# Designs tried in a protein design chat: VH-VL binders against Uncharacterized protein YLR179C. Part 2

Target 1, 201 residues: Uncharacterized protein YLR179C, of Saccharomyces cerevisiae (q06252)
Amino acid sequence: MSSAIVAKLNKEDIIKDTVKDLAFEILGELSVSYVDSDDIKLGNPMPMEATQAAPTIKFTPFDKSQLSAEDKLALLMTDPDAPSRTEHKWSEVCHYIITDIPVEYGPGGDIAISGKGVVRNNYIGPGPPKNSGYHRYVFFLCKQPKGADSSTFTKVENIISWGYGTPGAGAYDYIKENNLQLVGANYYMVENTTVDFNYDM

## First folded at step 4 (VH-VL; framework fv_temelimab)

Design b23 (from t9 with light chain Y49W T50A)
Fold by ESMFold2-Fast, scan of step 4:
Structure b23 (fold): chain C 201 residues (1-201), chain A 120 residues (1-120), chain B 106 residues (1-106)
Amino acid sequence: as target 1 above (201 residues)
Amino acid sequence: QVQLVQSGAEVKKPGSSVKVSCKASGYTFTSYDMHWVRQAPGQGLEWIGAINPNSGNTAYNQKFKGRATITADKSTSTAYMELSSLRSEDTAVYYCAKDLWGYSYGFDYWGQGTLVTVSS
Amino acid sequence: QIQLTQSPSSLSASVGDRVTITCSASSSVSYMYWYQQKPGKAPKAWIYWASNLASGVPSRFSGSGSGTDYTLTISSLQPEDFATYYCQQYHSYPLTFGGGTKVEIK
């Protein structure tokens, strides 16, 4: 079913706007769940306030033989639509990086992603500018190269353009530089509809 | 390139009012809240208030108790901060500052500052 | 209102020294911002969301922390780092700043 996920990402320009010519070998379903909210279903809109706390993330392989206990996974979260879908001078914005996630199967046959591995960049929730329309918040799950020295994975110090200094740079560059393989993806949309101030003294 | 350009220095008498302007360029003016912050000589930074330039809705630090009025003109991409009933302790450099993102309340760009001196 | 306390108020250090500045909040905050201000100039965005460097900020700077305690570190002080550094919370209104830490190079 991997082709259906890739087809959806391609139709919604996720691939064109983020990972471009990098090969996708989707090995399973990436589940993203925010507390007291609808599950992320490959592009559904979410309220901004519901997404500020880090989500629960898990990966369910289509075929368990494709991932072994020796493999390590990395999770990336990016916003390609900064400041908006049509203006990318700050894109991509880095929202989350976890590396060295172990392949450990739970009772349901899924792999826990959140709460595992090494958090390189702490979760930052969506913050689209007012009147900028919907932004796509994209999660990529990657397989790390076998025998990789974990010390090579570094924190992104400047989240704007993932610190590369070039509008549009981001997940593509990080994946390529670290020889990561794309194996899963999911995304959702958020717009900022706030118009009023509320404050306590 | 984002730029915030403020009006020039003012010298005012106690009891009068001052209105400082902040002209924005290089971004969509209505998409980001504009804040006002002051700094008295040799002192730290103090938040006055903010405006959503799209809606005109404002928030104020209670310390300024209706003495501060923040407005925005979409047609000129200009924000204003008016402070009334001036006292000598209102002598400060006044800054406008652009909100980084619609949800966050940190500032990515600042105006150059406007010195307001209140003296008898 | 949330009060931010910076420590130290001022420090003098030599080029190449490691410098650490602390910001403590009176109650838990979600994120912290840091600004660099040089004499006679407006503050500049320096670190946002506790640990993310603003564009153009040298990699010798880093930020860390969560809850009530946050730090800004300069791993190897340079002459151009002479400035006052301010922390700022944006958890709740009114927005508040720390008192500032003045970094003087010997």
Scores: ipSAE 0.012, ipTM 0.566, lowest interface PAE 8.2, mean pLDDT 87

Design b25 (from t9 with light chain T50A N52K)
Fold by ESMFold2-Fast, scan of step 4:
Structure b25 (fold): chain C 201 residues (1-201), chain A 120 residues (1-120), chain B 106 residues (1-106)
Amino acid sequence: as target 1 above (201 residues)
Amino acid sequence: QVQLVQSGAEVKKPGSSVKVSCKASGYTFTSYDMHWVRQAPGQGLEWIGAINPNSGNTAYNQKFKGRATITADKSTSTAYMELSSLRSEDTAVYYCAKDLWGYSYGFDYWGQGTLVTVSS
Amino acid sequence: QIQLTQSPSSLSASVGDRVTITCSASSSVSYMYWYQQKPGKAPKAWIYYASKLASGVPSRFSGSGSGTDYTLTISSLQPEDFATYYCQQYHSYPLTFGGGTKVEIK
């Protein structure tokens, strides 16, 4: 199951364009749901207007023994396609960071991600430029080092290139710098087809 | 490098019209909305309107509807703002400003400004 | 139209002081944007999405807030921070700016 998810991320160059040579094993399914919309299913297109409010996010481990109550999780959301899939001068763009998410199992065996932990960067919905084609919006779920003080993690004050000042810098650098372990991922695609003007005044 | 270069200062009589240009470079002109904002001497910022350079669709602040006309020429990557029936109260620096993103707006780059003086 | 009210309209502070500027919206907005404008110059992008510093903005600046109340803070004022700061909403048309807060260094 983890290999099937990784194979799909590889097919769309998500690993190549974001986390690169970081080794990881997917420990479960990362569910992302927007209000009154289809669930995110590893790359389905979503209308831009449906994704502007923060989603409900849950993680369902394949094996509960691989995460303990002492573990803390971090959620990252990134756009590697800024301004477009073929031009990455503003990539990656940081869309969401939550840290210190507790491992607390609900009745269905899922862990609530959204609404838990400390929001380090508020949710910013997709904003692909008009005529830039589809952008991939990628969620990474990470396990934090045991006993880590997340207040010491890198502060992303500029969302463009995650503040690193180098085109293409982003989630990879953040994960390595803060000794995070990748354990889950999901993504969807958005293109800007929304009319930004409903009427001329 | 992104640049927005505006036309030079204008002195106009009341009742006339002025047309200010904003030439864009360093990015894909048709992918980002272009906005127009003015600032009267010693005053704050006031949004006039915007254009989607790809479609030509516009939005205007109701205060300027009927007097402001915003256009864009894709072949020259140039946006224009024309203001008619000028009054002394229209004396201001006029700025063009580029959208940060197509939908999640804020302005990342501004033109240098064009001073329009309306005097009799 | 969403009205933005900035307070104070002006302030005088010494180098090294902590400066706080507020922006209140007449109705809830998703995010707030801030611009720095120095005398005789065009505004510069300063803070996006309530809290995200624009490229080149010193780390002594921070933004916070949600809903109707937003704040820009300078932790240790420097001479180059003399400017007027404007908040802006992009929740709905027409786009609106706050009246500006002029920061003068004593």
Scores: ipSAE 0.006, ipTM 0.523, lowest interface PAE 9.4, mean pLDDT 87

Design b28 (from t9 with light chain T50A N52I)
Fold by ESMFold2-Fast, scan of step 4:
Structure b28 (fold): chain C 201 residues (1-201), chain A 120 residues (1-120), chain B 106 residues (1-106)
Amino acid sequence: as target 1 above (201 residues)
Amino acid sequence: QVQLVQSGAEVKKPGSSVKVSCKASGYTFTSYDMHWVRQAPGQGLEWIGAINPNSGNTAYNQKFKGRATITADKSTSTAYMELSSLRSEDTAVYYCAKDLWGYSYGFDYWGQGTLVTVSS
Amino acid sequence: QIQLTQSPSSLSASVGDRVTITCSASSSVSYMYWYQQKPGKAPKAWIYYASILASGVPSRFSGSGSGTDYTLTISSLQPEDFATYYCQQYHSYPLTFGGGTKVEIK
């Protein structure tokens, strides 16, 4: 349910720290899965090493009538906690952008997100600084404006502050500038527990 | 603003040791590995080693193991690279370089370099 | 240790030219990083993760590649782009750099 997802995002300040005052309605479940790992469950911790390869992502609408074959989806991934949860001078860091994802239902009633559309920014796995604590890695799924030419969308050439040059700028600015509609979200947490090198000392 | 400021140029005799410093500012010193890289005149870049400033644990290129010692002082946010038993072929500019973030990120900031000349 | 071979070692080019530099690894690496170095200066971060431009790097620069073969391209060379470019792998220790590609004015 939409309200349960929103409540969980609010508990961990995801909405406050990323999409702020954006008006939205969650239309489905955004599933994120890394190879040989637990599924992402709205904020569970993940080992950093398990998340370096791009995940499998799918979207399951609560009501299929809210999305049509003419719609295109965009996927955004952001880290609002750079370099840490309490210091945001590099936030948000852009980790993934895919546009023009078609609305095509699989046998299970889900829409494949990963492996579809146009990758605008290649996947970059979590890389929290050592001793910076947990970072929240947030996925947003958005519906694109009907008939939009995604080649005109904001180009994110610098991942730090999504290239906006202002600490805290990121997904919110991208969503507003490109008239995207937020319809799905999920997130997980990673901390860097590596304190030693794996090279023979 | 992140800044790495290195100690000044040194002229050393063969067989002696040199200790180069790298003072960090503008970030949490203990959160990022610090690396040392050298460049001989007219040559390319060569990785010497690295330190985790929080734990003090180090990694060295085998070519320098036994001669290079990398240390860090948390109280002054300063990393050091000491190279012993200096030879003329150790004449180079020595750089400190900050790890970007976490796993496989490369270097985002470099010190200005310290020229070490080994001559009699 | 992973060896990185850059090609060419040097090239002469004119303002406005398209320049392509390659970096070949002796074994597969997950990511490649590129640095720009001007005479008498420290290297400067240029491209992260094969394709992500560092802060302040002009959009005429791009990077691509995966596995063992990586490329840095300058779509329209400008006077300030004359420099030596180095690739670097951070896949395994010891960390290694390519031999550099010197981009010189014709």
Scores: ipSAE 0.013, ipTM 0.575, lowest interface PAE 7.6, mean pLDDT 88

Design b3 (from t9 with heavy chain Y105W)
Fold by ESMFold2-Fast, scan of step 4:
Structure b3 (fold): chain C 201 residues (1-201), chain A 120 residues (1-120), chain B 106 residues (1-106)
Amino acid sequence: as target 1 above (201 residues)
Amino acid sequence: QVQLVQSGAEVKKPGSSVKVSCKASGYTFTSYDMHWVRQAPGQGLEWIGAINPNSGNTAYNQKFKGRATITADKSTSTAYMELSSLRSEDTAVYYCAKDLWGYSWGFDYWGQGTLVTVSS
Amino acid sequence: QIQLTQSPSSLSASVGDRVTITCSASSSVSYMYWYQQKPGKAPKAWIYYTSNLASGVPSRFSGSGSGTDYTLTISSLQPEDFATYYCQQYHSYPLTFGGGTKVEIK
């Protein structure tokens, strides 16, 4: 379960390139779905055009006793491959931040993530540079510290290096700064195959 | 680190052509579209067109189609904009501008500008 | 062609004032970009993806909006904010800019 998810993230250098030495306490499956597209399954490639609208996100705990109504969750989305997988001078790029997501179980035993909580940074879809190869778009689900005041969570004003001003800074720094606990992850890959200017958002 | 350095000011006669260069450094030239924008004295910004430096494919504002030619030399990381059949109303500062993302068409870096004066 | 209309075309305000510049699109766009231009200089990226500040832009600046209506706000105007601000849409060709708003400090 959790070992398999962490092993996959390690194999693809996601942990090395994003959250580094932060401990994972994977508590469940983070489901990410784009309209009329395959579900995100730990690294499948997605067409860039299919990912421009915000996805539907849900979390399904392996054991419901590990998350209670008193807990709140935060969702982070980051690109560690800016401008490319081999050059990180603008990494990480912040794509989405939601905080204060309530732990409310739906009929299927899942927790709705998208459409809940406070959106700090609005969703920005993948925009890898042409000829930069595949970029990894990584979602981290975190548990907030108990009793955290909503006013302590702020927007990332500059999405490049999450505003920290250091290449490679991003989710790791945000998680540490806000005392968040990593409990879920998922990711997919996008490359920009556009040859000319005929793609309209 | 990212720099766009344009060629120097030009004074041209009506009916002639001008070719402005924009040398890029500090990023992968072929990964981002290069745009050209002009600004007449005291006026606003006007988009001329763009090039994908990898493919050489271009897009033009209809207003400039047939007169503007945008090219790129990826071996020297240099983009060019040539404007033909010059008129006095083509007097403007011409800017190159790097696309923020290949998809988004917003600009993160601009060249310093090249003043083109068209006069008899 | 998407037309962008900025209001006001110019304004004068005192240091410390809250300044709001609006940009209205003739049809819905996904995001708005903003540029600051000082006299004799090239435009500088200021706000991208509607609400994200470019590197070095002070936190007194903010952007917001959706659909056809977008705004740039300066919460407490400073002398170095004297400039013309332009909005730009990227939704469709040709790329278009607003007419600019000139901000002058009294």
Scores: ipSAE 0.013, ipTM 0.610, lowest interface PAE 7.6, mean pLDDT 88

Design b30 (from t9 with light chain Y31W T50A)
Fold by ESMFold2-Fast, scan of step 4:
Structure b30 (fold): chain C 201 residues (1-201), chain A 120 residues (1-120), chain B 106 residues (1-106)
Amino acid sequence: as target 1 above (201 residues)
Amino acid sequence: QVQLVQSGAEVKKPGSSVKVSCKASGYTFTSYDMHWVRQAPGQGLEWIGAINPNSGNTAYNQKFKGRATITADKSTSTAYMELSSLRSEDTAVYYCAKDLWGYSYGFDYWGQGTLVTVSS
Amino acid sequence: QIQLTQSPSSLSASVGDRVTITCSASSSVSWMYWYQQKPGKAPKAWIYYASNLASGVPSRFSGSGSGTDYTLTISSLQPEDFATYYCQQYHSYPLTFGGGTKVEIK
C-alpha cells in the first residue's frame, strides 16, 4: 500500500527533488480527477489542455483510525521542473494551496479535499515551456498540527521558488515552516507539445 | 537574468515600412512565445501579435493582419516586427514581451521599447 | 473580442490612503494580470493570476477577483506608487488590455 506509493514517488525522483529528507508515512490514497480525463495514477501523462480547470481531489485513508474529526488537512501542488526537468532555476513553482480542510468521511470512506477548507493560492494549471519536455505536477496532502491558528498559514505571493528566492525551494520549506505532516501524494506529467501558435487566426 | 533588448528609435515617412528587433537572453528563446505590443503617445497598450520562435508560426490581431509581419531568428535569439504602409496613427512605442508560460498566461518580461515616429 | 474597462481612468490620493482600482471584462475571463508603468518606462509585471505578486512588488499591493470583476488595491499609498496600472486578459485572442488607471499622489 504505502510502500507501493513511495516506490512510485522514488522511481521518478519526486521525493529527492521536492520533500528531500522529510520524514513521512503515507496514510492513504490521494485521488485527483480532471473533468472527462483519466484519473491521475502516480505519474501518468495528461494533456495540458485537460488540466487547466481545478481537479476534484479526495483522500482515502488506509486506516480510518489514523485521522480524526479534530484533524485538519492541507493540500499543496508544486512543479519542481521549472523551466525543465534538467534546469531548476525557477523551481519549484506553486500551483495550489488549500488549508484547514476538515476530516469528514463520505459514504465511501473518502474525505473530500477540493471544495473544502481555505484556498490560500488559487489553482493554476500546468504551463510547461514549449520544448521543455515533461514536467512533474505533484500534489502533497498534509496533516496540520493540532490547534494550529489558521491565520499562521500564508499565501505564497511569488509563485517562483514559492517566494523563498532560492532555486529549488518550495513544498519542503512550506511543510517545515508550518509544521505540516505529509500523509498523501500523487502526481502526473505534462509536456507542451505545441509546435504552432495555440490559437486560430 | 532575462533581458529583452530592442533596436533604437526610428523616424519614417508615411507609406514606408519599419522593422524593429528584440534580442533575448537569459532563457531558452525557443520555449516561449514572443509578443509585440504598442502604445501611442498618451494612450494605452494594444496587442499586435505573437510568434512561436521554434516553429515560426504567428498570430496577429486582426487590426494589423496584412501589415504586420513577425519573425524570429533562432541563431541570434532575436525576434522582429515589421509594420508596412505606415500612417501617422502608427506613431507609438513598440514593445516586445515574453510569454510567462507556454500557455500564454501574460508577460513576465518586456523590452525597453522602440519609439517609431511616422511623419512627413 | 473581450473588452476591459478600468475605473477610474485617473485618481489623486494622499500618501497613506487606501486605493482600489477596478477592471471589468465584457465576458468572463479565467485570469487577470496587472502591469505597472511609470512615465517613459516599459510596463512591469505586477500581479499574476489575479492575486499573485510579481518579484519585488511591495506587500501593500494586492489583487482579487474572478469572472468579470477584478481589483488591484494599495493598502497604504506611497510616493513611489505614482504610475499607470493596466489590467490584461488571456482568456481569448486577441489579447486585450484595460485603458489604464493613472494614480497620482497629491
Scores: ipSAE 0.064, ipTM 0.666, lowest interface PAE 6.1, mean pLDDT 88

Design b31 (from t9 with light chain H91R)
Fold by ESMFold2-Fast, scan of step 4:
Structure b31 (fold): chain C 201 residues (1-201), chain A 120 residues (1-120), chain B 106 residues (1-106)
Amino acid sequence: as target 1 above (201 residues)
Amino acid sequence: QVQLVQSGAEVKKPGSSVKVSCKASGYTFTSYDMHWVRQAPGQGLEWIGAINPNSGNTAYNQKFKGRATITADKSTSTAYMELSSLRSEDTAVYYCAKDLWGYSYGFDYWGQGTLVTVSS
Amino acid sequence: QIQLTQSPSSLSASVGDRVTITCSASSSVSYMYWYQQKPGKAPKAWIYYTSNLASGVPSRFSGSGSGTDYTLTISSLQPEDFATYYCQQYRSYPLTFGGGTKVEIK
């Protein structure tokens, strides 16, 4: 499953456009679910209006021995396609950061991600400009370094280029800066086809 | 490059209606919602409503529903706000404002404002 | 509707001072937007998505906050910063603004 996930991320240029040359191993399935909607399945398109409220997120390790109660997890959500897939002057846009998520197994062998830990950046739903085509909204789950000082994980103050000031900077830089280990990923696509106002976000 | 140019000041009698225009340039008019906001003399900002210029669909603040009508003309890239049954309390500067992203909220550009004075 | 309360309503400060204005929402809004308005002029986009400076806004400005509590800070007040600052929420209808904070330079 690990190899299938990595193959899908490569086919859609997720690795090339976000985490680049980062060495990683996928350790489980990252499940992302929006209320009354199809589950996120590594790149399926989603209606924009269905994705404005924060999703329910959980992680199911392939092997529970690879994560223990002493570990902490971080969730990152990024849009590398801002303002579009072909123009990246604002990429990556930071959509969500949670850190210090405890490794607590539920009855089904899953770890709850959403509703746990410290929210550093509040959830921002997809906002692709009209006529900009599909944007990829990418979730990365990372393991924090053992003994990390939680005070070093601060809010990304400028969501444009994750505050790094360079088009294309984002999740990769945050991962490297904080010595995070990428262990899970999922993504979906949104195109702005809304013909009516949707102010319920 | 982006500009919103509004029509000139108006003086109206109580009970009449006023129609303010907002001509957009420098961006794709149909890709961003246009909002209308007013400000009475010495007071704060109050949201009236908005239009999706592509579909023509509108949203209104309940306070103005039934009196405000927002429209858009794609061929001239112009949005309009008409307010009927005017009272002295409607004396204000009326602004059009462009949405920051396609559906996301925030006004990145504002028109210069149109003063509407309601007096006998 | 979501009510936004700004504090203070007005302040007078000297050039070089650190100025902080706050915006409190009656319910959680996720992000806050700020506009600068000078007398007789239209408002200008100033800060969007809580902490992003609009084009042309000097780096001495910053925004922060989450949930119901948001802040606009000017690290070293300059004469051109004389203005009224408004916060705005985009969480729900109707869109609402704070009452404004008038910054007067002493």
Scores: ipSAE 0.006, ipTM 0.508, lowest interface PAE 10.0, mean pLDDT 86

Design b34 (from t9 with light chain S92N Y93W)
Fold by ESMFold2-Fast, scan of step 4:
Structure b34 (fold): chain C 201 residues (1-201), chain A 120 residues (1-120), chain B 106 residues (1-106)
Amino acid sequence: as target 1 above (201 residues)
Amino acid sequence: QVQLVQSGAEVKKPGSSVKVSCKASGYTFTSYDMHWVRQAPGQGLEWIGAINPNSGNTAYNQKFKGRATITADKSTSTAYMELSSLRSEDTAVYYCAKDLWGYSYGFDYWGQGTLVTVSS
Amino acid sequence: QIQLTQSPSSLSASVGDRVTITCSASSSVSYMYWYQQKPGKAPKAWIYYTSNLASGVPSRFSGSGSGTDYTLTISSLQPEDFATYYCQQYHNWPLTFGGGTKVEIK
């Protein structure tokens, strides 16, 4: 299953455009669910309106022995397509950061991600510019290094280029500077198709 | 670089109309909603309304509905706000402001402001 | 209409002081935006989506909050921070601003 996930991410240029040469060993399935909506299925399109509230996120390891109660997880959400797929002057945009997520197994063998740990950056829903085409909204689940001090994980102050000041900087840089290990991923696509004024909701 | 450049100050008589322009550059004009906000001397900020420049569809604060008309010209990347039946209470600096993202309803860039003075 | 009430309406503080200003909404909102305005100038984007600093905003600024209560904090006040700060709620029509908090340096 892990090779199929990596193959899909490679086919859709997710790896090339975000985490590049980072070691990527998928240890399980990252489930992302928005209220009253289809589950996220590695790249399905979602209505922009349906994704504005924070999703329910859980992780289901293929093998429970690969994660112990001493491990902690981090969740990152990024948009590599800002302002569009072909122009990256504002990429990547940081949409969500949670760290220090405990490895606590539920009855079905899943680990709750949302509602756990320390929220460093609050959830920001997709906001692709009109006429910019589809944007890929990518979730990465990472394992934190053993014994990592919680205080070393800081908030991303400027979400444009994840505060690094270089177009295209983002999740790759955050993962490297915090010595995180990639263990899960999922993504979906959103485009802005609004023809009516969007304040009347 | 993103710029919003507004038309110059206006002095108007009560009962007349004023039309303020806001010329956008440095981004795709049709991709972001444009808002209008005013500030009376020594007072706070008040939202008037906004336009989707791609569709031409608008939304207005009820306080200004029927007096304010917001339009956009794609060919010149210019938004307009016309306010009719002017009263002395309409004396204010009028700002255009660009939406940060689709669905953001917050502003990343503001015009320099246009002072409209209504006096007899 | 959602009313935003800022406290205090004005304050005076010394360089190096920690300053906190509050924005209270009459009903729950999803996010809060903050703008800095200096005399004779247009407002500047300062904090968006409750806690994210706009480009060029010094790291001594922070935003926090949820539901009806939101704050802007300056950890170590500097002379250039003299300004009026406005909160703005999103997503609940019509868009509304707080009355502003004027920060004066002693």
Scores: ipSAE 0.048, ipTM 0.660, lowest interface PAE 6.1, mean pLDDT 88

Design b35 (from t9 with light chain L95W)
Fold by ESMFold2-Fast, scan of step 4:
Structure b35 (fold): chain C 201 residues (1-201), chain A 120 residues (1-120), chain B 106 residues (1-106)
Amino acid sequence: as target 1 above (201 residues)
Amino acid sequence: QVQLVQSGAEVKKPGSSVKVSCKASGYTFTSYDMHWVRQAPGQGLEWIGAINPNSGNTAYNQKFKGRATITADKSTSTAYMELSSLRSEDTAVYYCAKDLWGYSYGFDYWGQGTLVTVSS
Amino acid sequence: QIQLTQSPSSLSASVGDRVTITCSASSSVSYMYWYQQKPGKAPKAWIYYTSNLASGVPSRFSGSGSGTDYTLTISSLQPEDFATYYCQQYHSYPWTFGGGTKVEIK
């Protein structure tokens, strides 16, 4: 279960390039769905225009006993490939932060992530530069420490390098700084293949 | 270092056309859209249109559609804006501006501006 | 089209003052962008994605806001901050700018 997800993340260097030496255990499947589009399946390519509106996000634990009603979850979205896979001077770029998501089971045994909790950073859709190749857009779901004061979570003011001022800084630093526990992940790929600029005419 | 260098000032008669150039350097020309914005004396900023230099595809503000033509030459990393059927109210400083970063829709670097004066 | 209204149109303030200028959109936008323009010069990118400072912009500048209301703040005004500041939206075509706020040093 969890090993298959971790193997896919390792194959595409997600772990190496984002969460590095972080100890973690995947506790479930993180579902990400954009309107009128294929579901995100650990690395499938998506059209850029299909991903500009915030997705519907759900989490399905492998074992419900590992999350209690007292737990709260945080969702992070990051781009480690800014401006490209081989040049990281702007990496990681912060795309989305939600904290204080309650563990509430819906029909089908999943936990609603989107539309719950406190949005710290509003969703920013993918926008790889033209001719920069595929970028990996990575979602991390984390469990918050028990009894944490939600007022300690602030928004990332500078999305470039998550405001840490060092190329490559991002989700790993945020996770460690806030004592978060990584429990879910998913990602997809976007490249800019438009034959015109990214505007609705 | 990113630089956008525009052609010099122009004085044109009503009914004529003007073509302003914008030479880019310090970045991959085909990776970012180039926009054109004008500013009449003592007035604010007005977007004219843009080009994707890789494809040659353009977008125009409806106010200028049919009068403005934006083009790009990959070999010289130069964008052009031609405005036809000039009127006195077209007197303005014309700027080229580079797209910020892929999806930003914002402009991170601007040319120095080209003053176009339309007078009889 | 989305219309941007800046307030005030002009202001005069002393060195060291805290200055706040606002940009109000006729409908909700995701982000606001700000440009600084000095007399006779091209606009310069100043703040992007609402709150991120462009390279070389002093830390006394900040941006904030969401929805229809956005703000640019200068925490301690300096003589070199004399300029006109323009907001710009990139939520929908055509791209539009605010009318500008002229900041004059007393």
Scores: ipSAE 0.024, ipTM 0.566, lowest interface PAE 6.2, mean pLDDT 86

